# Ledger of designs, part 17: VH-VL binders against q9vjs7

Target 1, 121 residues: q9vjs7
Amino acid sequence: LRYSQGTGDENCETLKSEIHLIKEEFDELGRMQRTCNADVIVNKCEGLCNSQVQPSVITPTGFLKECYCCRESFLKEKVITLTHCYDPDGTRLTSPEMGSMDIRLREPTECKCFKCGDFTR
Below, E stands for the ipSAE of ESMFold2; O stands for the ipSAE of OpenDDE; V2 stands for 0.75 times the mean of E and O plus 0.25 times the DockQ between their complexes.

## First folded at step 4 (VH-VL)

Design x1 (framework fv_tezepelumab; at its last look DockQ between E and O 0.09; V2 from the best seeds 0.00; counts 0 for: pae E 10.0 > 2, placed apart)
Fold by OpenDDE, look of step 5:
Structure x1 (fold): chain C 121 residues (1-121), chain A 126 residues (1-126), chain B 108 residues (1-108)
Amino acid sequence: as target 1 above (121 residues)
Amino acid sequence: QMQLVESGGGVVQPGRSLRLSCAASGFTFSSYGMHWVRQAPGKGLEWVAVISYDGSNKHYADSVKGRFTITRDNSKNTLNLQMNSLRAEDTAVYYCARETYYDSYVWGSYEDFDYWGQGTMVTVSS
Amino acid sequence: SYVLTQPPSVSVAPGQTARITCGGNNIGSKSVHWYQQKPGQAPVLVVYYDSDRPSWIPERFSGSNSGNTATLTISRGEAGDEADYYCQVWDSSSDHYVFGGGTKLTVL
């Protein structure tokens, strides 16, 4: 489980990011059949979270540090269509079945500051 | 063969306590988050509580916070729900449910419940 | 608190397509899961992450999610599909798991 109650959400936000996705498809014999790509806009988490260091008599170092990291508070899977497909020779594929490829990826829909090292659900 | 079996339900008076258990089998219990979900007679589903795979994290619905305690014993493949200060509105069938796990090395959310027990009935009445 | 709204009931003739909606503020940004519950039985996951389906669930069950509405679609409705259906999300703001009120599907 992830902690939803965190401090230091000061500069952690969901941003749009343009990325170039490339995926290769291979047949059952391991031969490349095609390569598909597309430029897509996806969400990312970015920002600075406040961390705290305080004196502690129970730690060997004499300090207790609570670190917080900007990360996704929620992910959603979406389907992206790669619209530029090429055969191994570099020729663009234009057929309905080979000219595009659907892939699934997960992107953040919300971002928050969580304690670093905490597991997500 | 996946199996979740709830037990411990019964009839109690308001203000009393009851402890529910859920016995899990057929999967690696210690790898999964577990939940309690309840359903009042003739009503819809209501989430109650969640506990992480290792028991290190717990969270409760506002309606039961401070009164209910979720625990687990991974050595015994058992999930428990200690219900204190029971109220009439706590009357419901209580289900234990497994949080879905996908074999992924990427951070993700597992918000759905893929396996449910058959439930145990709790009745709080004077 | 985050709220999911479902119609109380939906009726469909055998062989026809049933559509059950789940309304929520910007629900399209969330992952919606659907459960089927037959009388006297525990809920069964039928659709997860908007449109994915467990392998043991028939292809007749599908889902979509956009804007403020998620939809469970049951094609070629059968008598055995008669049940209550619940949508569900996780609300990151409250860290609560939220169910819709449920929809009773009747196959006439």
Scores: ipSAE 0.035, ipTM 0.646, lowest interface PAE 5.4, mean pLDDT 86
Fold by ESMFold2, look of step 5:
Structure x1 (fold): chain C 121 residues (1-121), chain A 126 residues (1-126), chain B 108 residues (1-108)
Amino acid sequence: as target 1 above (121 residues)
Amino acid sequence: QMQLVESGGGVVQPGRSLRLSCAASGFTFSSYGMHWVRQAPGKGLEWVAVISYDGSNKHYADSVKGRFTITRDNSKNTLNLQMNSLRAEDTAVYYCARETYYDSYVWGSYEDFDYWGQGTMVTVSS
Amino acid sequence: SYVLTQPPSVSVAPGQTARITCGGNNIGSKSVHWYQQKPGQAPVLVVYYDSDRPSWIPERFSGSNSGNTATLTISRGEAGDEADYYCQVWDSSSDHYVFGGGTKLTVL
């Protein structure tokens, strides 16, 4: 049986996105030594969350707003190897030391609807 | 050679305005989140502001929020800081700094400052 | 806002190991970055993501991070290591970047 996550109209999920990553490497004098790139698949959070406004005797306005946003519940570091490296003149580098570069980024691994109430959180 | 060159520093009276610029060269400026970080004479580093690679997101330290505005022009490879209502405590060397692959605090950020300019001095005094 | 605490100074004899601490509530759940600043110069990244180094930074520089303390370790200390050292994190709850107060390393 097909199973949808959440209740009603909400859908908040981790989706794949393809991006082109470019990283420049420089020496201690700030001179560019190489530029490396790759096309990679990374995660993003995407979707809608149910939000509600209801009467309330607790709040000064007489209404309680329950706003929910689709965002990460967990981030992880991901290591990506860039395999297209070039020197400053545009010559491809193929040596073991200079032909690839590992970079780290953070991406969502799980996405959920969270209450939107605190911008600083 | 990669360069970040700050300019626009000087001596100003309290309550006045000043605009700093940071000229970038030798790298793909439009791929990087950019920051301003300051250091009062004899004091430590203080983060001031960040702007995402495309300019769509900005954040400020509480000490400058509402007074300072960070902007960028990717066609000219420049980062700017408009500083209004300057106070004596804003006296510092101002650095521009590059955050590798910054576009969002949610994902795709490295959070480190891998290259810094040499700074421009701002003095706010009578 | 999130606070990072560093000792104001650390002294070591030449050839000895220096350890510079960076304290913060649950800092072990954050990635910690370290900068070296010599007088009249801009800061230079020496350790990032707790324990990684740029390729030009000697292996004598190392880092660790767990619990409430991150540590920058400089083995076989040299006069050239004399500088101010800053730890730094990103605080996701405020979207702020936070530096420690700095530690002056002296090699006597």
Scores: ipSAE 0.006, ipTM 0.617, lowest interface PAE 10.0, mean pLDDT 81
Fold by ESMFold2-Fast, scan of step 4:
Structure x1 (fold): chain C 121 residues (1-121), chain A 126 residues (1-126), chain B 108 residues (1-108)
Amino acid sequence: as target 1 above (121 residues)
Amino acid sequence: QMQLVESGGGVVQPGRSLRLSCAASGFTFSSYGMHWVRQAPGKGLEWVAVISYDGSNKHYADSVKGRFTITRDNSKNTLNLQMNSLRAEDTAVYYCARETYYDSYVWGSYEDFDYWGQGTMVTVSS
Amino acid sequence: SYVLTQPPSVSVAPGQTARITCGGNNIGSKSVHWYQQKPGQAPVLVVYYDSDRPSWIPERFSGSNSGNTATLTISRGEAGDEADYYCQVWDSSSDHYVFGGGTKLTVL
């Protein structure tokens, strides 16, 4: 195991990121029932992964590209409550059932470098 | 009002290709992941494919992987399914359905389908 | 591949409670979603993430999920509830979305 400084080795990390979530709810006829939003902290995969280009006689370009992308190796479910709900006229909803909306999200708990386009876990 | 309108279905012979489209309106299409789900006549629902909000991530059911390609055009609010090497077992009503995906990495509400189009019928027969 | 098992049919008298089950190995560790489909129509989400409900779906619809069985409960059954009902999960091991075979609810 070695630590490198001045020239970064590949570095794929799980970072915290703040995002603004908006979810619109519609009925079966496509009519808006409510819109809910909140600012939430979620995990994000971020970093650099190595990529290679090799000569190939079987590809149209004459090269086989092997790229690696920083992606999730494990996902975990997270419950997020959207606390800012509005009816279609823009009126704030305050009742216990209508004034908030729970969303179930999947977020990365571990990130690794995988071949780009290989989305199997 | 939200609308999802499928088109492109029809009768096609085995081994041929067909392209389905889904036109979206009344919501911010570019913010949502989209799915194709099919239903053979008289049978249950079967998931086919998903595409992330920006088109960067795609997943397919094993029965269609390598034959079907899901794409989207956010500038035109359209979802597409290119179906190649069609088989009799692909005969079904094909629905497009909406799911949330808010970031460039694999994250979001991927599990439920909160709104569905009316479907378009694909019949593969000789 | 992961399999969800539903009874093919369930009958309920008007005003009584219908219960539709969805069986799966350790399904209580997954999130279960329920769809209603009337003849000739697209499916409609009625219960999501085990027990949550879209705001416009009547409170008579509820759900639970524990152990090897998830259940959709429809209280005070009405003729308008007649439909096919499908449960659905995301299976992380296969990265697939799995539907149950469907249950036809009849209100007589």
Scores: ipSAE 0.501, ipTM 0.774, lowest interface PAE 2.1, mean pLDDT 84
ESMFold2 (binder alone), look of step 5: mean pLDDT 92; pTM 0.939

Design x2 (framework fv_tezepelumab)
Fold by ESMFold2-Fast, scan of step 4:
Structure x2 (fold): chain C 121 residues (1-121), chain A 126 residues (1-126), chain B 108 residues (1-108)
Amino acid sequence: as target 1 above (121 residues)
Amino acid sequence: QMQLVESGGGVVQPGRSLRLSCAASGFTFSSYGMHWVRQAPGKGLEWVAVISYDGSNKHYADSVKGRFTITRDNSKNTLNLQMNSLRAEDTAVYYCARETYYDYGVWGSYEDFDYWGQGTMVTVSS
Amino acid sequence: SYVLTQPPSVSVAPGQTARITCGGNNIGSKSVHWYQQKPGQAPVLVVYYDSDRPSWIPERFSGSNSGNTATLTISRGEAGDEADYYCQVWDSSSDHYVFGGGTKLTVL
């Protein structure tokens, strides 16, 4: 379906969102070594995409209905540093080795309107 | 129902060009990123190139960068690979493949290939 | 460029468990996907994102990924499991897709 066809007010963007992340680290015996957290800014897809109905000879009703959702067209990994680390007793860790924890997040680098859902695959 | 059919392979001399095509049907082609992956006779899989759903972003393996060009025509549900300056080491079966997309809310994922074509053979020899 | 290492071959007796490894530097920080390829056929996705499985793949296929090694485990091996198996990751630093060299599984 054509992108120019629609009722207007279509908007699908990559927006910044602040989230609170927590990650726990365990040793080989399953004992918690530390918990790290941080507030981080990540990209999020947000917006409205037009749904369209057009004539079709392949459907019993003579119409083809398509729904479009705003979602990630590409994802990018980025390294997030969790700067607030605590030992199991709740003591703040400040050493270079234990005072921070890097994790990898995947976030959208561009957002576009894609066909909604794919439950039957 | 879903189908990816590659074509355009053949025997070609070093330094020449070939254009591969992949015809997609049974899914909304314009909604998915597409890849080319190759496999030399008796060897493993090697990723070649990717193109985003709308054709705006492309990435290539270092071995083909500057020589191969990936394109798509969403109005015709076709993926293409223009192969220039072909070398003996480009001899392989070329597969087109669809990238998967999983939505997990604040982030998604699209790293694997859920559907592959049957492949088309490209032989570069003198 | 990032490199994935697989053993060239693994043998398993019918009904026994096969384990195919995929080695990579700090591979546990990446997501690993596995493909099955039978002679003359296109690859088929069997495990994705380390341990998830497409609904049409039997539960005897499973995966794990930690440290420097990812593993594809095939329990209760069957003759129909004979194939080449490939691991694959996305290397975000280069924006490249990397495959392992492949492992031929023989069921004897």
Scores: ipSAE 0.012, ipTM 0.572, lowest interface PAE 8.7, mean pLDDT 80

Design x3 (framework fv_tezepelumab)
Fold by ESMFold2-Fast, scan of step 4:
Structure x3 (fold): chain C 121 residues (1-121), chain A 124 residues (1-124), chain B 108 residues (1-108)
Amino acid sequence: as target 1 above (121 residues)
Amino acid sequence: QMQLVESGGGVVQPGRSLRLSCAASGFTFSSYGMHWVRQAPGKGLEWVAVISYDGSNKHYADSVKGRFTITRDNSKNTLNLQMNSLRAEDTAVYYCARETYYDYVWGYEDFDYWGQGTMVTVSS
Amino acid sequence: SYVLTQPPSVSVAPGQTARITCGGNNIGSKSVHWYQQKPGQAPVLVVYYDSDRPSWIPERFSGSNSGNTATLTISRGEAGDEADYYCQVWDSSSDHYVFGGGTKLTVL
């Protein structure tokens, strides 16, 4: 019987992950105006993708290996509110104007296996 | 508090090379994606290249791909642009700029802070 | 390649509202960012993600984006607003960052 060389089940999928987001805001002179943060739940791509090995006369190893990596295939915009804002002295900001910051993230809504080395944001 | 200072610009002949550097201070450099954006005299802004916070991802404008290489040294808070095979059309002020980039979560697509720029003139 | 179109110049009287447009195919499905550049200076982010504003940018700067046109609105125009204004998007198909050609705002 032959050996399997890098072939297995694929399980590339979107998973939930909790991350701590921090955004520092600076004016045009480089002076810090505020720092805002929050803990948020976002999607990430996680899993294993199959790799194929074929005999090859042009490679030093005698084999041509195709690698596949679990990457985002579709991104969706998500608005997140950073609810903990502080001035440069570390004082909590509580006004409606300064006490929170909305940011927009793009997170994966679909993950698929793509050839490794195809780096697309 | 936050600073981005470009250096390495100058006058160079076509076909030659230049290396630009951008020294960052006043923020956690290793947490941010970094860009090079250029502006030819009297013209608009043109994006040149980006490098992710950890250096694992890089993208280039079609006009510079294969000639320019973007790198970073997080231990020295420095962004670099190696420019090879320079052409007259590369004459511009080169700015480094900050973008927020997260590993598996796409972050910000805006350039929230820019350096003062360094002038590159390619002429014979 | 994705293209953003801006008028080359816009004029506004002091105290009145200036509107600078940024045209692009289905630009309303993208996020638009706006930069102000004064002569001899680096660009400054004034509006991001269509309508959000850095806290230190005056509230008279605002933005909108729908269909094929994004707009930067500057109310109560001041002499200090004279500058070139650029719109910018990220093009997902090419993974490139695209700038408009710029609009020179004159306050007269």
Scores: ipSAE 0.344, ipTM 0.744, lowest interface PAE 3.3, mean pLDDT 84

Design x4 (framework fv_tezepelumab)
Fold by ESMFold2-Fast, scan of step 4:
Structure x4 (fold): chain C 121 residues (1-121), chain A 123 residues (1-123), chain B 108 residues (1-108)
Amino acid sequence: as target 1 above (121 residues)
Amino acid sequence: QMQLVESGGGVVQPGRSLRLSCAASGFTFSSYGMHWVRQAPGKGLEWVAVISYDGSNKHYADSVKGRFTITRDNSKNTLNLQMNSLRAEDTAVYYCARTYYDYVWGSYEFDYWGQGTMVTVSS
Amino acid sequence: SYVLTQPPSVSVAPGQTARITCGGNNIGSKSVHWYQQKPGQAPVLVVYYDSDRPSWIPERFSGSNSGNTATLTISRGEAGDEADYYCQVWDSSSDHYVFGGGTKLTVL
């Protein structure tokens, strides 16, 4: 029986995640033409970042706290094919031109800890 | 029927603030990223700002960074642009536009546009 | 900042093919989208991801993208095609969305 040696470290990494994507297509008059979907695997940032606490005479709490959040530092383009297309009545579309739809997504290739609350990201 | 309806435009003096809104209907607003794009009278299109589907990610054109704030309220299907410290150069028709994907990190094309709202900054 | 260059105007005779170019450094490595804007109207997407079309856009609209030039091609030009056309890319290095200056298409 022994206590674990050391403290918890920051963990901010890219993880593969399965998401369900839905894309709606509309005509020039704003009428729905079809809805396409698929389950796809994409990267996402996941993890915990340590907060720092320093004594401060400026803050109301007497401490200067900096919180860090795990966010993307670099993005890469990825092409995804949506293979399940339906017309507005819910009928499956199977023609070569209407039965699938390619979309492009950005996904993280690197994640890092950034200061939380930076709304200009 | 999909609709994007901008509002809040008008005539305003330099240095003042104005808030634009874009009301969405006919699609799942919370699944799509949104943009603001502007067009000065007789000029071309200029991208202004983007916000991800959940509001967690935002980017701004250099010309408006620090002055404009893009926000959204998914419970009300509304996109907003808070414009502070307005300049004559901000005079334009402002369009809201939908991004093609319902994905957190990315969108590239503007697949549907509102009709625009005119902002005139003059003394 | 990344810059897209379009000719200010292009003219085409009815029934002939119009070609509108969009120049950018290594633009062939980017995805190009094209928008049509008629006077007093909002822009509409006509070509996306270099060469794809929304289902409601006629097949006479097509696109290509290689090297330093992307091209929007409108075959069998019609009076209804008169509009301003804009190319657009996402610049990953700056995380900005960039529009070209626009090209006015005249069908004489």
Scores: ipSAE 0.012, ipTM 0.611, lowest interface PAE 8.4, mean pLDDT 81

Design x5 (framework fv_tezepelumab)
Fold by ESMFold2-Fast, scan of step 4:
Structure x5 (fold): chain C 121 residues (1-121), chain A 126 residues (1-126), chain B 108 residues (1-108)
Amino acid sequence: as target 1 above (121 residues)
Amino acid sequence: QMQLVESGGGVVQPGRSLRLSCAASGFTFSKYGMHWVRQAPGKGLEWVAVISYDGSNKHYADSVKGRFTITRDNSKNTLNLQMNSLRAEDTAVYYCAKETYYDYVWGSYEDYFDYWGQGTMVTVSS
Amino acid sequence: SYVLTQPPSVSVAPGQTARITCGGNNIGDKYVHWYQQKPGQAPVLVVYYDSDRPSWIPERFSGSNSGNTATLTISRGEAGDEADYYCQVWDSSSDHYVFGGGTKLTVL
């Protein structure tokens, strides 16, 4: 039995995106210590996944709708270095300790269609 | 310097509505995703809702979906939670919390909550 | 729905190491964050991205995450460490943030 609505092509891809990352660092009292930024290239998932509709005897409409979204299926860790650091007065920081900030993030290496979470309506 | 102050909590009867607000200061509010997290008396933390930095993306816990609406006003540095059709199980301290990343639409990357407000108590009772 | 399982309580003697576990299916494939909550106070971030710490959090706090279990380790336990500890992940399949049920740490 076929439940797919729109048997057209699915196109869920891993694409590169350039983003501007900024991170503000605060001390334990909530006071700003520095702001670091950089332009970085990261992977993202983008594309179209087919919605699935099937007949149902238990729903008021007679149909059960499932929504699929393009999501990461495999992630890899990546260290991003923010190379432009400034103190609260706007002075550029250049020391080895304060002039750059490493942050870790996970980016997709493979994207697939998974059931959507919220806002499937 | 960084501060989050919740307000709007109180005692309400079941089926009524209440609006919570969170006033932010000491950081660039318009650049960060914001969350509401609640905690029933003597219970654990429960995530409620999130709104992206620009307000374009929102997600809700299943227990509040269709009843609660999260909004923000970046010109006033405020986060809001409109709570409709309140139930006894919505009784909790409600915290607002700030994400770490900004200038990026919430999606493929995971963000931790680096700062939390002190919370506001909502009691739903007859 | 993704579920995180924590022991309800852990007890250690002063100066001993506390280990608080957070169980989840393939949790090693997710980033785990940990929060400390003292009575009547808001939660405070103590470990993020599995093993990183805010600069003001002591080195005796550490984290690990592999397979189906993430662990928060608090070495040289002190009375000031008594609190509830919560693990947290983002579940991309549901677009939800998930908290563990919390672990009460007692230092006696």
Scores: ipSAE 0.094, ipTM 0.678, lowest interface PAE 5.9, mean pLDDT 82

Design y1 (framework fv_roledumab)
Fold by ESMFold2-Fast, scan of step 4:
Structure y1 (fold): chain C 121 residues (1-121), chain A 125 residues (1-125), chain B 107 residues (1-107)
Amino acid sequence: as target 1 above (121 residues)
Amino acid sequence: QVQLVESGGGVVQPGRSLRLSCTASGFTFSSYAMHWVRQAPAKGLEWVATISYDGSNKQYADSVKGRFTFSRDNSQDTLYLQLNSLRPEDTAVYYCARETYYDYVWGSYEDFDYWGQGTMVTVSS
Amino acid sequence: AIRMTQSPSSFSASTGDRVTITCRASQGISSYVAWYQQKSGKAPKFLIYAASTLQSGVPSRFSGSGSGTDFTLTINSLQSEDFATYYCQQYYSYPLTFGQGTRVEIT
């Protein structure tokens, strides 16, 4: 048959959201070298999913109630630059090597309705 | 220039113990969760254990619970896996592996971006 | 524990062939699947995460697809360096589990 996710009838989409990210950097001895921050645009999944479709007649261990959540179906690694860097004394860093910091993140590139109930166990 | 180097493997009789180590270099070791994955000769990969970046949380495969102990020394950039009460079925190449680190993440992502070369543990009579 | 079943266990192929490897989870795991390549005598190499996202530096001839319980790794035009064993891994929940592996051998 078809997949039980029923994405055709739901309002589940990938939206851009602006968030404030902060990252601390430490040296080899565990001393804080700098703290960098920036407002960055990241993707998130947002929307409604409904279980108007009954996916299966039988399930192995129950799930009397089926819950569907708007979640990431594809993820992409993204490198972003934090442009507001400060030393431990709170002084703004402006040099090319210390004035910005690249960080890695994973964000959704596509969102779909999936069975929920066991987030990040 | 990420590098993971395992050592401490060898040949032992059933019931004996070994201590494996994994030395990390080229990255901030204290920021990463680490794993041990093993592979028996001519068999597939089997996850063994995980340890959080600060050592406060550990998980073990059921087959090794109570016999293996995972630990780390962040000041020396080193992982340890204590193997006790070894059985022939524990014969395998043991790899240490680094869990992918992201500054921002949706959900759980225990995939492994770097692996060591492995160290062979042989349990035989 | 979530069981990951790969098929086929092995097959012979030639350079230029399109290779398809499948992986089935015993329960729904969304897109939480990674794929690894292992050459004889070497450690595994990270290829794909989130079922379909290619790791940086991995050739574009590799691709992944699937969600829920059925997942596929495809090599569109096999090169000589691609003869290896391939493993899927779920990271939806602990314990982490791998498929049994698919060995791609030269004809």
Scores: ipSAE 0.016, ipTM 0.603, lowest interface PAE 6.7, mean pLDDT 82

Design y2 (framework fv_firastotug)
Fold by ESMFold2-Fast, scan of step 4:
Structure y2 (fold): chain C 121 residues (1-121), chain A 125 residues (1-125), chain B 108 residues (1-108)
Amino acid sequence: as target 1 above (121 residues)
Amino acid sequence: EVQLVESGGGLVQPGGSLRLSCAASGYSISSGYYWSWIRQAPGKGLEWLARIYHSGSTYYSTSLKSRLTISRDNSKNTLYLQLNSLRAEDTAVYYCARETYYDYVWGSYEDFDYWGQGTLVTVSS
Amino acid sequence: DIQLTQSPSSLSASVGDRVTITCRASQSVSSDYLAWYQQKPGKAPKLLIYDASNRATGIPSRFSGSGSGTDFTLTISSLQPEDFATYYCQQYGSSPYTFGQGTKVEIK
């Protein structure tokens, strides 16, 4: 193993990202009713966190591997409206009830370096 | 929709320097995306080189960080990769690629959804 | 750095066959942030699968991904003529991002 590194200092920040979202909707019989999409701006965690390996007397391998990832420490729910809806034949839907779809996403309000895979906070 | 076009490749002598460009269309690079440079030597696999976010954060492969600089010019909607101290093993097709999210639930699921066509860099005497 | 090893390095198959490609990581991939790409000669790679098991937009249902931690698989349930290509796995759970060496799927 080797130490993970970046070209500079460790950093972990909450940044804005534009994402493309697509969602399919099905009726009670499992038949496709529509698909909706949109490009939206949401928060994300971005950054470089250091990883290391060191000798350990308590681990079976004789080494303690520490991997740190930039992850969310606090989440906020956000409602996103998907404005490009299409029926199963690919025809654009324009009615008030079918032409848009609201979905709920969770986005970070704070990011920190945590042990990789530790999400119990 | 989104299109990436690399340029600046060609024949260069060992020890030289080269600046590659990636012109984006169909979107603004000042939007919230990560941008990466990836290369592929003839007949070999893919190697990730560097990444930049619109905020200015940069990341590099550990083996090449001393010879690479990734940058951008928002006014030209263009990404750059500066290569220094070129060696024969730097001969490859260089791609620029966009990273994005594809989830209905919030997540940081960066993937390379759009790639340029690539530009060939040949390092030879 | 996380090293990704693909198996097999190459395989020969016929149209209609079920093809399985494995990707093993030298250490656990955080949050199973693992993608699969398809590349045809002279072309840029195309995203097939992200987050180990989610199909990218427009990708046929015959492509599926599975696995977690250090062991991941890409399965093509019924190979089509357009599926003969080289396939790569990639992890983005930690920096630097790394790719597997590739698996070439050739016509038998």
Scores: ipSAE 0.000, ipTM 0.473, lowest interface PAE 11.1, mean pLDDT 77

